VH-VL binders against p38822r5to271. Designs and how they scored, part 5

Target 1, 267 residues: p38822r5to271
Amino acid sequence: LSIGNEIKDSFKETHKWVQNNLKWLKDIEQFYRERAKLEKDYSERLSRLSAEYFNKKSSTSVPISVGDTPTTTPGSIEAAGVVAWNEILSQTDMISKDHDQLSTDFENHVANQLSGLFTKLDMTLSKINGFNNDMVNKKDNIYHELEKAKKDYDEACSTMEMARNRYTKASNDRNKKKLDEKEMEMNKCKNEYLIKINQANRTKDKYYFQDVPEVLDLLQDVNEAKTLFLNDLWLKAASVENDLGANVSKRLQAANSVVKQNKPSLN

## First folded at step 18 (VH-VL)

Design C1
Fold by ESMFold2, fold request of step 21:
Structure C1 (fold): chain C 267 residues (1-267), chain A 127 residues (1-127), chain B 107 residues (1-107)
Amino acid sequence: as target 1 above (267 residues)
Amino acid sequence: QVQLVQSGAEVKKPGASVKVSCKASGYTFTYYAMNWVRQAPGQGLEWMGWINTHTGYPTYADDFKGRVTMTTDTSTSTAYMELRSLRSDDTAVYYCARDSWFGGSYKTPNYHGMDVWGQGTLVTVSS
Amino acid sequence: EIVMTQSPATLSVSPGERATLSCKASQSVSSNVVWYQQKPGQAPRLLIYGASTRATGIPARFSGSGSGTEFTLTISSLQSEDFAVYYCQQYNYWPYTFGQGTKLEIK
């Protein structure tokens, strides 16, 4: 049976499977880059909105204050509702910065790390393929040398048989000398063939019982590393988004505290 | 003997492009990624990117995305770095450096640094 | 990106003395730090990887230590050829980043 061809096909199939698993990392990276872009755009638009409404109110209030008779309310010249609104705008701007931080964290701690993971493991996979090619070539060369030694031995045996037949038909000194010469040549080829058989047997054992399992283990290591690193990066992505949620909650609590201080008797 | 030999110095005007070559010898070119690192006069080292020499897939530093192209020719064991839209602050020595990264071991990578460097290529950008 | 900050910017020492160069990462990089030496007019040369392991052919007077955020390169008996610029580089996070360098000068 063609066991050698089946092992070669098995490596190629396994390598392709691992390579396709690595390619999936590029899709996951792109998803988080797009998430980062969405968060950045939201942050910028929210900041501009807050600034627009803050400047709009400040612009209209200043001319009225200088031109009109001010009415004094105990302890303040500014209505408590305006103070609460300004706090809402201020906390909204802080929330915009929280989203800017999430965008940065997705880029640096998730997307860039996915890019690095793919880049490094893809190079590792390329080198493993090179190792496999080298060890297949070494094995094939040793089998080629064995076939050559076998051919040389078969030819020397045939030549010796012809010399033996000539000596049997005409038993003279000339034919005896030729037989002795061809027998020496045959024995030399026989010894070379036996040496190559031993080399091929050792190479066969090393290839099938050491080299092939080792390269397949290296492929397994790549896939295991991909999975464990990816899990860590997914957990990091969740962690940075949870941090956003905690920060936003604190911003809104601060705004609510000021709103609750706004009583109708001051409006 | 492991060696990286780069192309000679270049003088360019702002807005032009430059393509630096890096020829590898003494090792199997496709077994090691190739980094490109630049150094402005009197300044430190700046990583520009990496190329997988087997697949030809590059990964660029953010500051250079859109302006840099890294390629390889495996038949000549040569890596290339092209920098476009040159400006005066691109004046620097540009190095290729072989990367020793190997291994998928979780948390404990087998990395021995950039272990072989080219001699550097001075690119001067002036009008 | 991870910022690698080297100190001092310049260190003046006499031949035969001990030099200590520092490198600080903006966040933990485990032990994933490389040190390079660059002599004037030359390409950088690999010295140390994994924070503490000498590369092949590097003299024993060079040693590295540290983990997390703080790393040290020590040269135990300075030779005249050791006066150069030294760079640290992290490889824990992508992309690779270099420190700005420490120039080691003759006092």
Scores: ipSAE 0.670, ipTM 0.864, lowest interface PAE 1.4, mean pLDDT 87
Fold by OpenDDE, fold request of step 21:
Structure C1 (fold): chain C 267 residues (1-267), chain A 127 residues (1-127), chain B 107 residues (1-107)
Amino acid sequence: as target 1 above (267 residues)
Amino acid sequence: QVQLVQSGAEVKKPGASVKVSCKASGYTFTYYAMNWVRQAPGQGLEWMGWINTHTGYPTYADDFKGRVTMTTDTSTSTAYMELRSLRSDDTAVYYCARDSWFGGSYKTPNYHGMDVWGQGTLVTVSS
Amino acid sequence: EIVMTQSPATLSVSPGERATLSCKASQSVSSNVVWYQQKPGQAPRLLIYGASTRATGIPARFSGSGSGTEFTLTISSLQSEDFAVYYCQQYNYWPYTFGQGTKLEIK
């Protein structure tokens, strides 16, 4: 039946479509992994930079004075400007750590979860496909049985007709008995064929009107789930990045507080 | 009878690779995902990853990413796990385990559960 | 990654008594927790999935409960064959992580 093939094809196409859409998750995953790498690299470079300048400051032999008081000698009070600079470098180092945290967050809370989402949905698709295959196989098996029953019936009919012809040509008790036997067999095959027809029809109806629509709905559910969870992960990604922003702001505020104490009259 | 039969014990040198096989029988191989879990001597269980036996797509735990490869041969209903660049701390019993994710009715909510396990494969890494 | 912490590390209980094993998640994992039993020299066996659903063939004396971060495996009346190591695993977040295990031994 042509209609059945169309519905079957619809499932395959829909399944493929959903599968292709899931591949998009891999691309998104890769994007956030790349971002994580960038954050990690930036973190490391910034940390090294802050350390370099911190060491440079400590190693400088150039006197920094507050008025007439040396600030670079052991036990001396550092100039306010130097204190401010130290704080800036310190906070810069902390900012580098914040970027490292973002890197970790992108990996653990976004990229890995995208990977997990993909695998779960992929597995779900496979599950749906497997069950669809089982339904198809069940249907096909019934149709094969129907075909067999039909063949058996056809053969029984032919055999019966041969017996009938023999009886017509030679009307005797032997030929009559044979005809009766073959007729009985034919009727048996007919009954079996009718049973198989009914079974096949019921199975077909169930498959096309109940099972197929249900599996299509399941495919739709997978697609919707993809969207929902993806949205959550996008929101999470934004959240962790906002956290970085907040931390950076906090660090800068701390530095600024010290800078504000660096009065011109003290330098 | 549903069962998973793994390959025999392996002894490897550091830096070498090992490939463990897991042959499935008694069920449709592609209808169930396959997990790999290892257990160091006297230690707990460590999940390594799983593979979609239908599509062939593996997903690995981060700790093993880049060093592990999971594959399947559907014609023989066999799953494979290859671990490369072996270290002493890779000494463990490695298990394949069928995931019940595909099990049950398609109407059943999806869940993770390793319901059938192989007998385990001891991999010893020693210099 | 999500850390699953099981307690106690070792639980000593007499046959016929009730055993309660705890598994705590570092963050909410909904009800996506599975429990396994492992006897010495054997592969693990699935007990509970979805935090509270018994696997096929698992005796009724085993029950799981909990949601969010707190999960419990209960054995109502311990049998001799129940003395083993029990593991919980979360599958809410990637990667799926195991607890360190609880050894149930005979008192």
Scores: ipSAE 0.515, ipTM 0.811, lowest interface PAE 1.0, mean pLDDT 91
Fold by ESMFold2, fold request of step 21:
Structure C1 (fold): chain C 267 residues (1-267), chain A 127 residues (1-127), chain B 107 residues (1-107)
Amino acid sequence: as target 1 above (267 residues)
Amino acid sequence: QVQLVQSGAEVKKPGASVKVSCKASGYTFTYYAMNWVRQAPGQGLEWMGWINTHTGYPTYADDFKGRVTMTTDTSTSTAYMELRSLRSDDTAVYYCARDSWFGGSYKTPNYHGMDVWGQGTLVTVSS
Amino acid sequence: EIVMTQSPATLSVSPGERATLSCKASQSVSSNVVWYQQKPGQAPRLLIYGASTRATGIPARFSGSGSGTEFTLTISSLQSEDFAVYYCQQYNYWPYTFGQGTKLEIK
């Protein structure tokens, strides 16, 4: 699908449309940067929670030794329960690290790549706009030269007409010579005007039938590149989050295995 | 001839700011992005960011976000890099470098590297 | 960010011989690698882009190869002006990243 076939004769409108679609990439980038910050904050809070409860358990157990007689018995359900609890806390801390990794992956593999995509395509769009401006200026200059040549020819026709009228009123050798001279000057201006017409027609054909379609196709290429890269980045974002889910599931299975080894008959 | 000419060496104290200029000639300034790259004494190259010279939109490396500002003046074909809150480890030669990025297909980018470099500007940060 | 690791850190080679410089990316960068040369007190000079294409005005003795994660700069028949530091740069991922450099010195 070509943007040029849908919106012919409208570089400015098509450029604006592409530019707005590129600006949307900045919003998507910001979303993933904010997702990364959320995951980082969650990781830090979860790690602190695990540490808090590890220290809380450690502190609570120590005061029971008052009076030189320990109250704990090896192999009790209380001791086996503490082993299972320590594993739950350990796996929770590993899950916090999994979220830290997701934060890093969103930054490096998604948000930074969206920033790069915008940055590069925005530069490409800038070059396309510059090329279009150069082609428009070239066309406008050639049309300006044509209008000047037309003005010169019109003036030469007027002065030749004056000389013709003088010869008609007084048909002498002096007036005939002036008429011949002005006719030669008019023909010179006519030839220049015809040259500029030919140049302008060739420039018009190239501009409307070659340059404009090519520039519009370049704009479509930018939009197609944006779409394909963005789709890849969205799929990458999903992939790194699925990896988190798989890792979390593995952590919980490890914790469950330890909990299941906490049999009542060991008490 | 295509060239980039940078402003002269500067000596600064910690906490100050420096603004390095880079004047382009011999090409259409707004058709090429401008990179800034620094090199500490005896060290390798470190990319600081780039600026789209047509739109004036900068993109900064993470290590410099919040401390660096890149700008352009298209009427004089000049790019600027300002680094604030200078530290002693900001002592380096700072280069501007023209970027050759232009389009390409989805998976085959058209990029020829940083093809024109300024002469470098030594910034020394000492107490 | 993509880490570009160059080896060796220093390479000592006699004039007229061949030098081979290596650059390894931390993940695939396709063929999106640039090589630069930097002499003491000078700005870097572009040598190779697209892993293997010589920049305008670069002598034929410079050649590049590689794709994916491993890239090589080869300088055949070294001349005295070729003794410099060489940097690779990837442009497949944003942001651009440089290798730490390989110093090529006279043996």
Scores: ipSAE 0.658, ipTM 0.864, lowest interface PAE 1.5, mean pLDDT 87

Design C1
Fold by OpenDDE, fold request of step 21:
Structure C1 (fold): chain C 267 residues (1-267), chain A 127 residues (1-127), chain B 107 residues (1-107)
Amino acid sequence: as target 1 above (267 residues)
Amino acid sequence: QVQLVQSGAEVKKPGASVKVSCKASGYTFTYYAMNWVRQAPGQGLEWMGWINTHTGYPTYADDFKGRVTMTTDTSTSTAYMELRSLRSDDTAVYYCARDSWFGGSYKTPNYHGMDVWGQGTLVTVSS
Amino acid sequence: EIVMTQSPATLSVSPGERATLSCKASQSVSSNVVWYQQKPGQAPRLLIYGASTRATGIPARFSGSGSGTEFTLTISSLQSEDFAVYYCQQYNYWPYTFGQGTKLEIK
């Protein structure tokens, strides 16, 4: 049964192939966890830096030229600069928080989901494997029953022949009766054997021509599902990072708005 | 009869570890994933994670990562859950529960559902 | 993580009456919701999976409905054994999360 063996082996190989492909999800998961870690670290460091400079007392005094009709005091101008600087630091701190959010997003919306995806597909793969085993076991059981039926039939034939020989040597009613009994038993075993042959053939055909191809198709479905959901998660990862970019841009715009109000001259 | 039988109650001190066992019978152990769920006194259910009994791969809830280890022994059809660095708030009844994910026809969609539960194991963490 | 919010916290209903329990997800979880029943001193029991499919052995009076963010467990005619705490759980996103539970008590 060379063809059958090839098909059986095909399942094993395909199963292993899909399993290995799923392991790739773990690597991708780890990548995003590492990115999350980097974002977290950056966030914390940036926050500390912002706080440090925010707490620094400015010792810088800037000479200001005052016209005949000053509209703003030197202190006011200096204060405006300080306000601008404070805003920059404040926005920087908020940017640090945005990075923290990205870290969280990578963990929750990408890495954890990759983990979940792996688990689900792994479980599905195991399920498929289990069902394949069940089919194999079913087939094997039928074949075992066939072998048993064959043995029984062979034995019945042998006993019938012995009875026949006995009757041939001594033709009497007793021996005739025995022969008839053994012949009946032989025919019973023959019928059972024929039934098992048919059953075995049907089971074999179903297994190799229907069940195995279907299981292989299921394995393919798992692989396709992996790709589909992985793509979605990659897109999600890009989305959350784009959100960071957008937030950073907004923060910088806010800071710039205040900076633009820091006028170099008294007015 | 399909059943899960868990190990007995445990009393532990803070910082210690506990290992709860869950013996499965009445079904093919490796055909069903195993979940672990805990419940603090008077509180709701908390999902801890699950393990693929076929491959042995566990997946943990984030809250337990680093402190929990789920394992299986296929030869004895037993699942284990170890929780380390125990705290007072870890006091709870811990359940193992079979997942129906592996169940049904291969043509049936996969569903999460804990259809068979152990009787629970009370773990008390006190100084 | 996905937050599952059950309401009400406690529901008082008379035997023979209809009970409706709600579970809301913080975001869409499709139909990947499971319901459990837990009686005092006992382990939970699976009732519904896939939001609307009854588990094996569950009486027809139990039904689940909903998709997206809103889910409902309905008991058409309450029996004495139905008074318990009910939990919903989502399995659309990792990690799987439970609702806080609804206690169904006799009025």
Scores: ipSAE 0.521, ipTM 0.815, lowest interface PAE 1.1, mean pLDDT 91
Fold by OpenDDE, fold request of step 21:
Structure C1 (fold): chain C 267 residues (1-267), chain A 127 residues (1-127), chain B 107 residues (1-107)
Amino acid sequence: as target 1 above (267 residues)
Amino acid sequence: QVQLVQSGAEVKKPGASVKVSCKASGYTFTYYAMNWVRQAPGQGLEWMGWINTHTGYPTYADDFKGRVTMTTDTSTSTAYMELRSLRSDDTAVYYCARDSWFGGSYKTPNYHGMDVWGQGTLVTVSS
Amino acid sequence: EIVMTQSPATLSVSPGERATLSCKASQSVSSNVVWYQQKPGQAPRLLIYGASTRATGIPARFSGSGSGTEFTLTISSLQSEDFAVYYCQQYNYWPYTFGQGTKLEIK
């Protein structure tokens, strides 16, 4: 394999590698979408459960005492228990909402952003690939021009040689003139060919030693960007889940505060 | 001349699907991403998603996930957008728009910008 | 999703005067904002990208500024052809979202 082929292969392989790494973002996205779904399902089920029990009627009669010195009655104790239970159910419902929020957060702040990250980086990869192609095309065009120039020069040489042979066979002014013309044309083609050689060499050197490495660096940049933004999204995912934990704790504390007021005795 | 030419107006019933085409010309099709944007009558613009015309990978706005499919045919330089399970509120002018994401120097930061638009396709959903 | 809020909904300005259109993001979108112009019966036209860079062919009287949550499109001297609806769009977060638009009308 020529050095050129190796470099081309390197780009292709690196590009493919980065592309495959980006596909990993889709897997991560799917993971968080599935988590969101689980949270949503849990939220809905918990909400329904809370509502069901909240709507259950208590057969317990609660006597009402009106007076300047309110006293705790057995009915009041039962009422306190009911109040505590209602609070527990209420807080449970709020917890269900917190899970719903987490579901939403996973979707909007993590999964969707992963999707966006993927698409942006994918587009960037395509851009890089496009530019690489452009560079390749430019190089190839110069090579084609070089080949053309070579052919032209070869043809000019051939025609000049024919003219020379004619002049050698018949040395006259006409043949001399033709030879001079063909020699001039040959020299013109030679100069063009030399120019194209130099141009091709410069282009080739630039492509392989400057442009391709730069493009490879761009691919690396994409990969680094992926890592950077992915880390941020992972941190965000953890953050929103921690928020759920904090909210759940808060809700439970609120319920506990009411439960502690549910005294087992009248006095 | 760089242009996007979309398919003609469509009238659909609720529950049906519509597929809008967007033919690109005057530029290298795979060097620019394609966006889809819709606009309900008298309303603002709504971004639906975009597709990598080189790889064919689409990404959709969340509101359209599951109902929209974006595809491309590189051989004909045509982008397609299919919207399924049509509702009355899907009545809108649908635009394809080229994204300048691939444009410029590779050293230039990538910017989103829909620089070329199709003429729009009116999709009417009515019973 | 990110909410882009444009203000005012309608802006009445006389030809030759300066127009200032506002676009506010619900959270920081860095400088990833694009502005579009749409005339009646026409497709939108790209004006500004990256919050402050004019698109190709856009007159110098159009300028964009801002970062974070507040963005401004300014038309230094309004021409007759500038009366249209203007939309901002953020592309910092997925999905890309548009503002509701500002109608620039002749006073």
Scores: ipSAE 0.546, ipTM 0.825, lowest interface PAE 1.0, mean pLDDT 91
Fold by ESMFold2, fold request of step 21:
Structure C1 (fold): chain C 267 residues (1-267), chain A 127 residues (1-127), chain B 107 residues (1-107)
Amino acid sequence: as target 1 above (267 residues)
Amino acid sequence: QVQLVQSGAEVKKPGASVKVSCKASGYTFTYYAMNWVRQAPGQGLEWMGWINTHTGYPTYADDFKGRVTMTTDTSTSTAYMELRSLRSDDTAVYYCARDSWFGGSYKTPNYHGMDVWGQGTLVTVSS
Amino acid sequence: EIVMTQSPATLSVSPGERATLSCKASQSVSSNVVWYQQKPGQAPRLLIYGASTRATGIPARFSGSGSGTEFTLTISSLQSEDFAVYYCQQYNYWPYTFGQGTKLEIK
């Protein structure tokens, strides 16, 4: 039937749409894996940079002064400047570690979870497709049985008419018994055919008004689960990046407090 | 009855590859993902990855990416795991395990664990 | 990755007594925990899923409890066949992770 074809096309189209939406998760996963790689590379390069410049100044470095009366002479300004510079380098190294943590968080709490979401929902989609195929096959088998019962009934009707024609030509006991035999066979085939008609009608109603809507609902459930979980992962991604920002702000505040202690002397 | 039957034990030299098979029977192969899990002698279980048996799409644990390939043959209901560039610490029993992930709601996942395991395949890597 | 830490590493208990095995997650895994039993030379066997639901065919003497980060497997009235290694596994986060195991042995 034309209605049946439209419903079969609707599953195919909806399944394709859901499948494409799931594949989009792989693009989003790859983005956060690339973000993680960028943050890791930045962290490593920034740490090496701070170490390089710390080593250039290590021979003239002055330990953080713990004296009671720090001098403000030109020599002490040079020493305070080195302390401030070493603090900037130290806080820069801590910032590099903050980026390393962001890289780890993007990978473990965002990208890996997107991979798991895709993997699990893709398997669920595969099961829904299998269920749909089983429902179609079950319906088709029942219609095949109906077609066979109709053929058997048509054949029995033809055989009975042949026996009726013989009885009409020669109304003897043998021909009457043959006619009665073929009528009984025809009635048995008729009853089987009527049973298969009722079965097919029930199957038609169940398939088109119950089974197909249920399968489409399952496809919608996959998309809804994807959306809810994806939203939570996007919020997590924002959260871990906000944590980086807070940590970097704290690092810079620590450096600023030391820099502000570096007063110009004799001015 | 539902069962997973794995290929026999193997002895390999470092640098070689091994391919372990896992034949499923008694259930619809493409309805369940297949996990691979290994266990070094005297040690715990280590998840290696998962394959969607319907699509053939694998997902690998980070430690094995680049060295492992998981495949399926749906016509024989068989999953395969190939581990390349073998080294001595790859000596382990390798299990296939059917995953019971059935979907469910976002907050109430329908998962009953790895409910069917193969008998295991011992892979020994030595000179 | 979520670390699942089991304790004790080895538990010695007499037959007929009760055993209590612990599993702790590094962060909340809700109730998404599975327990497995593994006898020497055998594959793991599914016991409990959803922290507390027995798998098909598992005797009533096995029970599980817990949520969040702490989970417990209890075996009442130990039988000789219960002496094995027990593993927990979480499925709340990807990838799946296992605990290192608790060996239950005859005291």
Scores: ipSAE 0.518, ipTM 0.795, lowest interface PAE 2.2, mean pLDDT 87

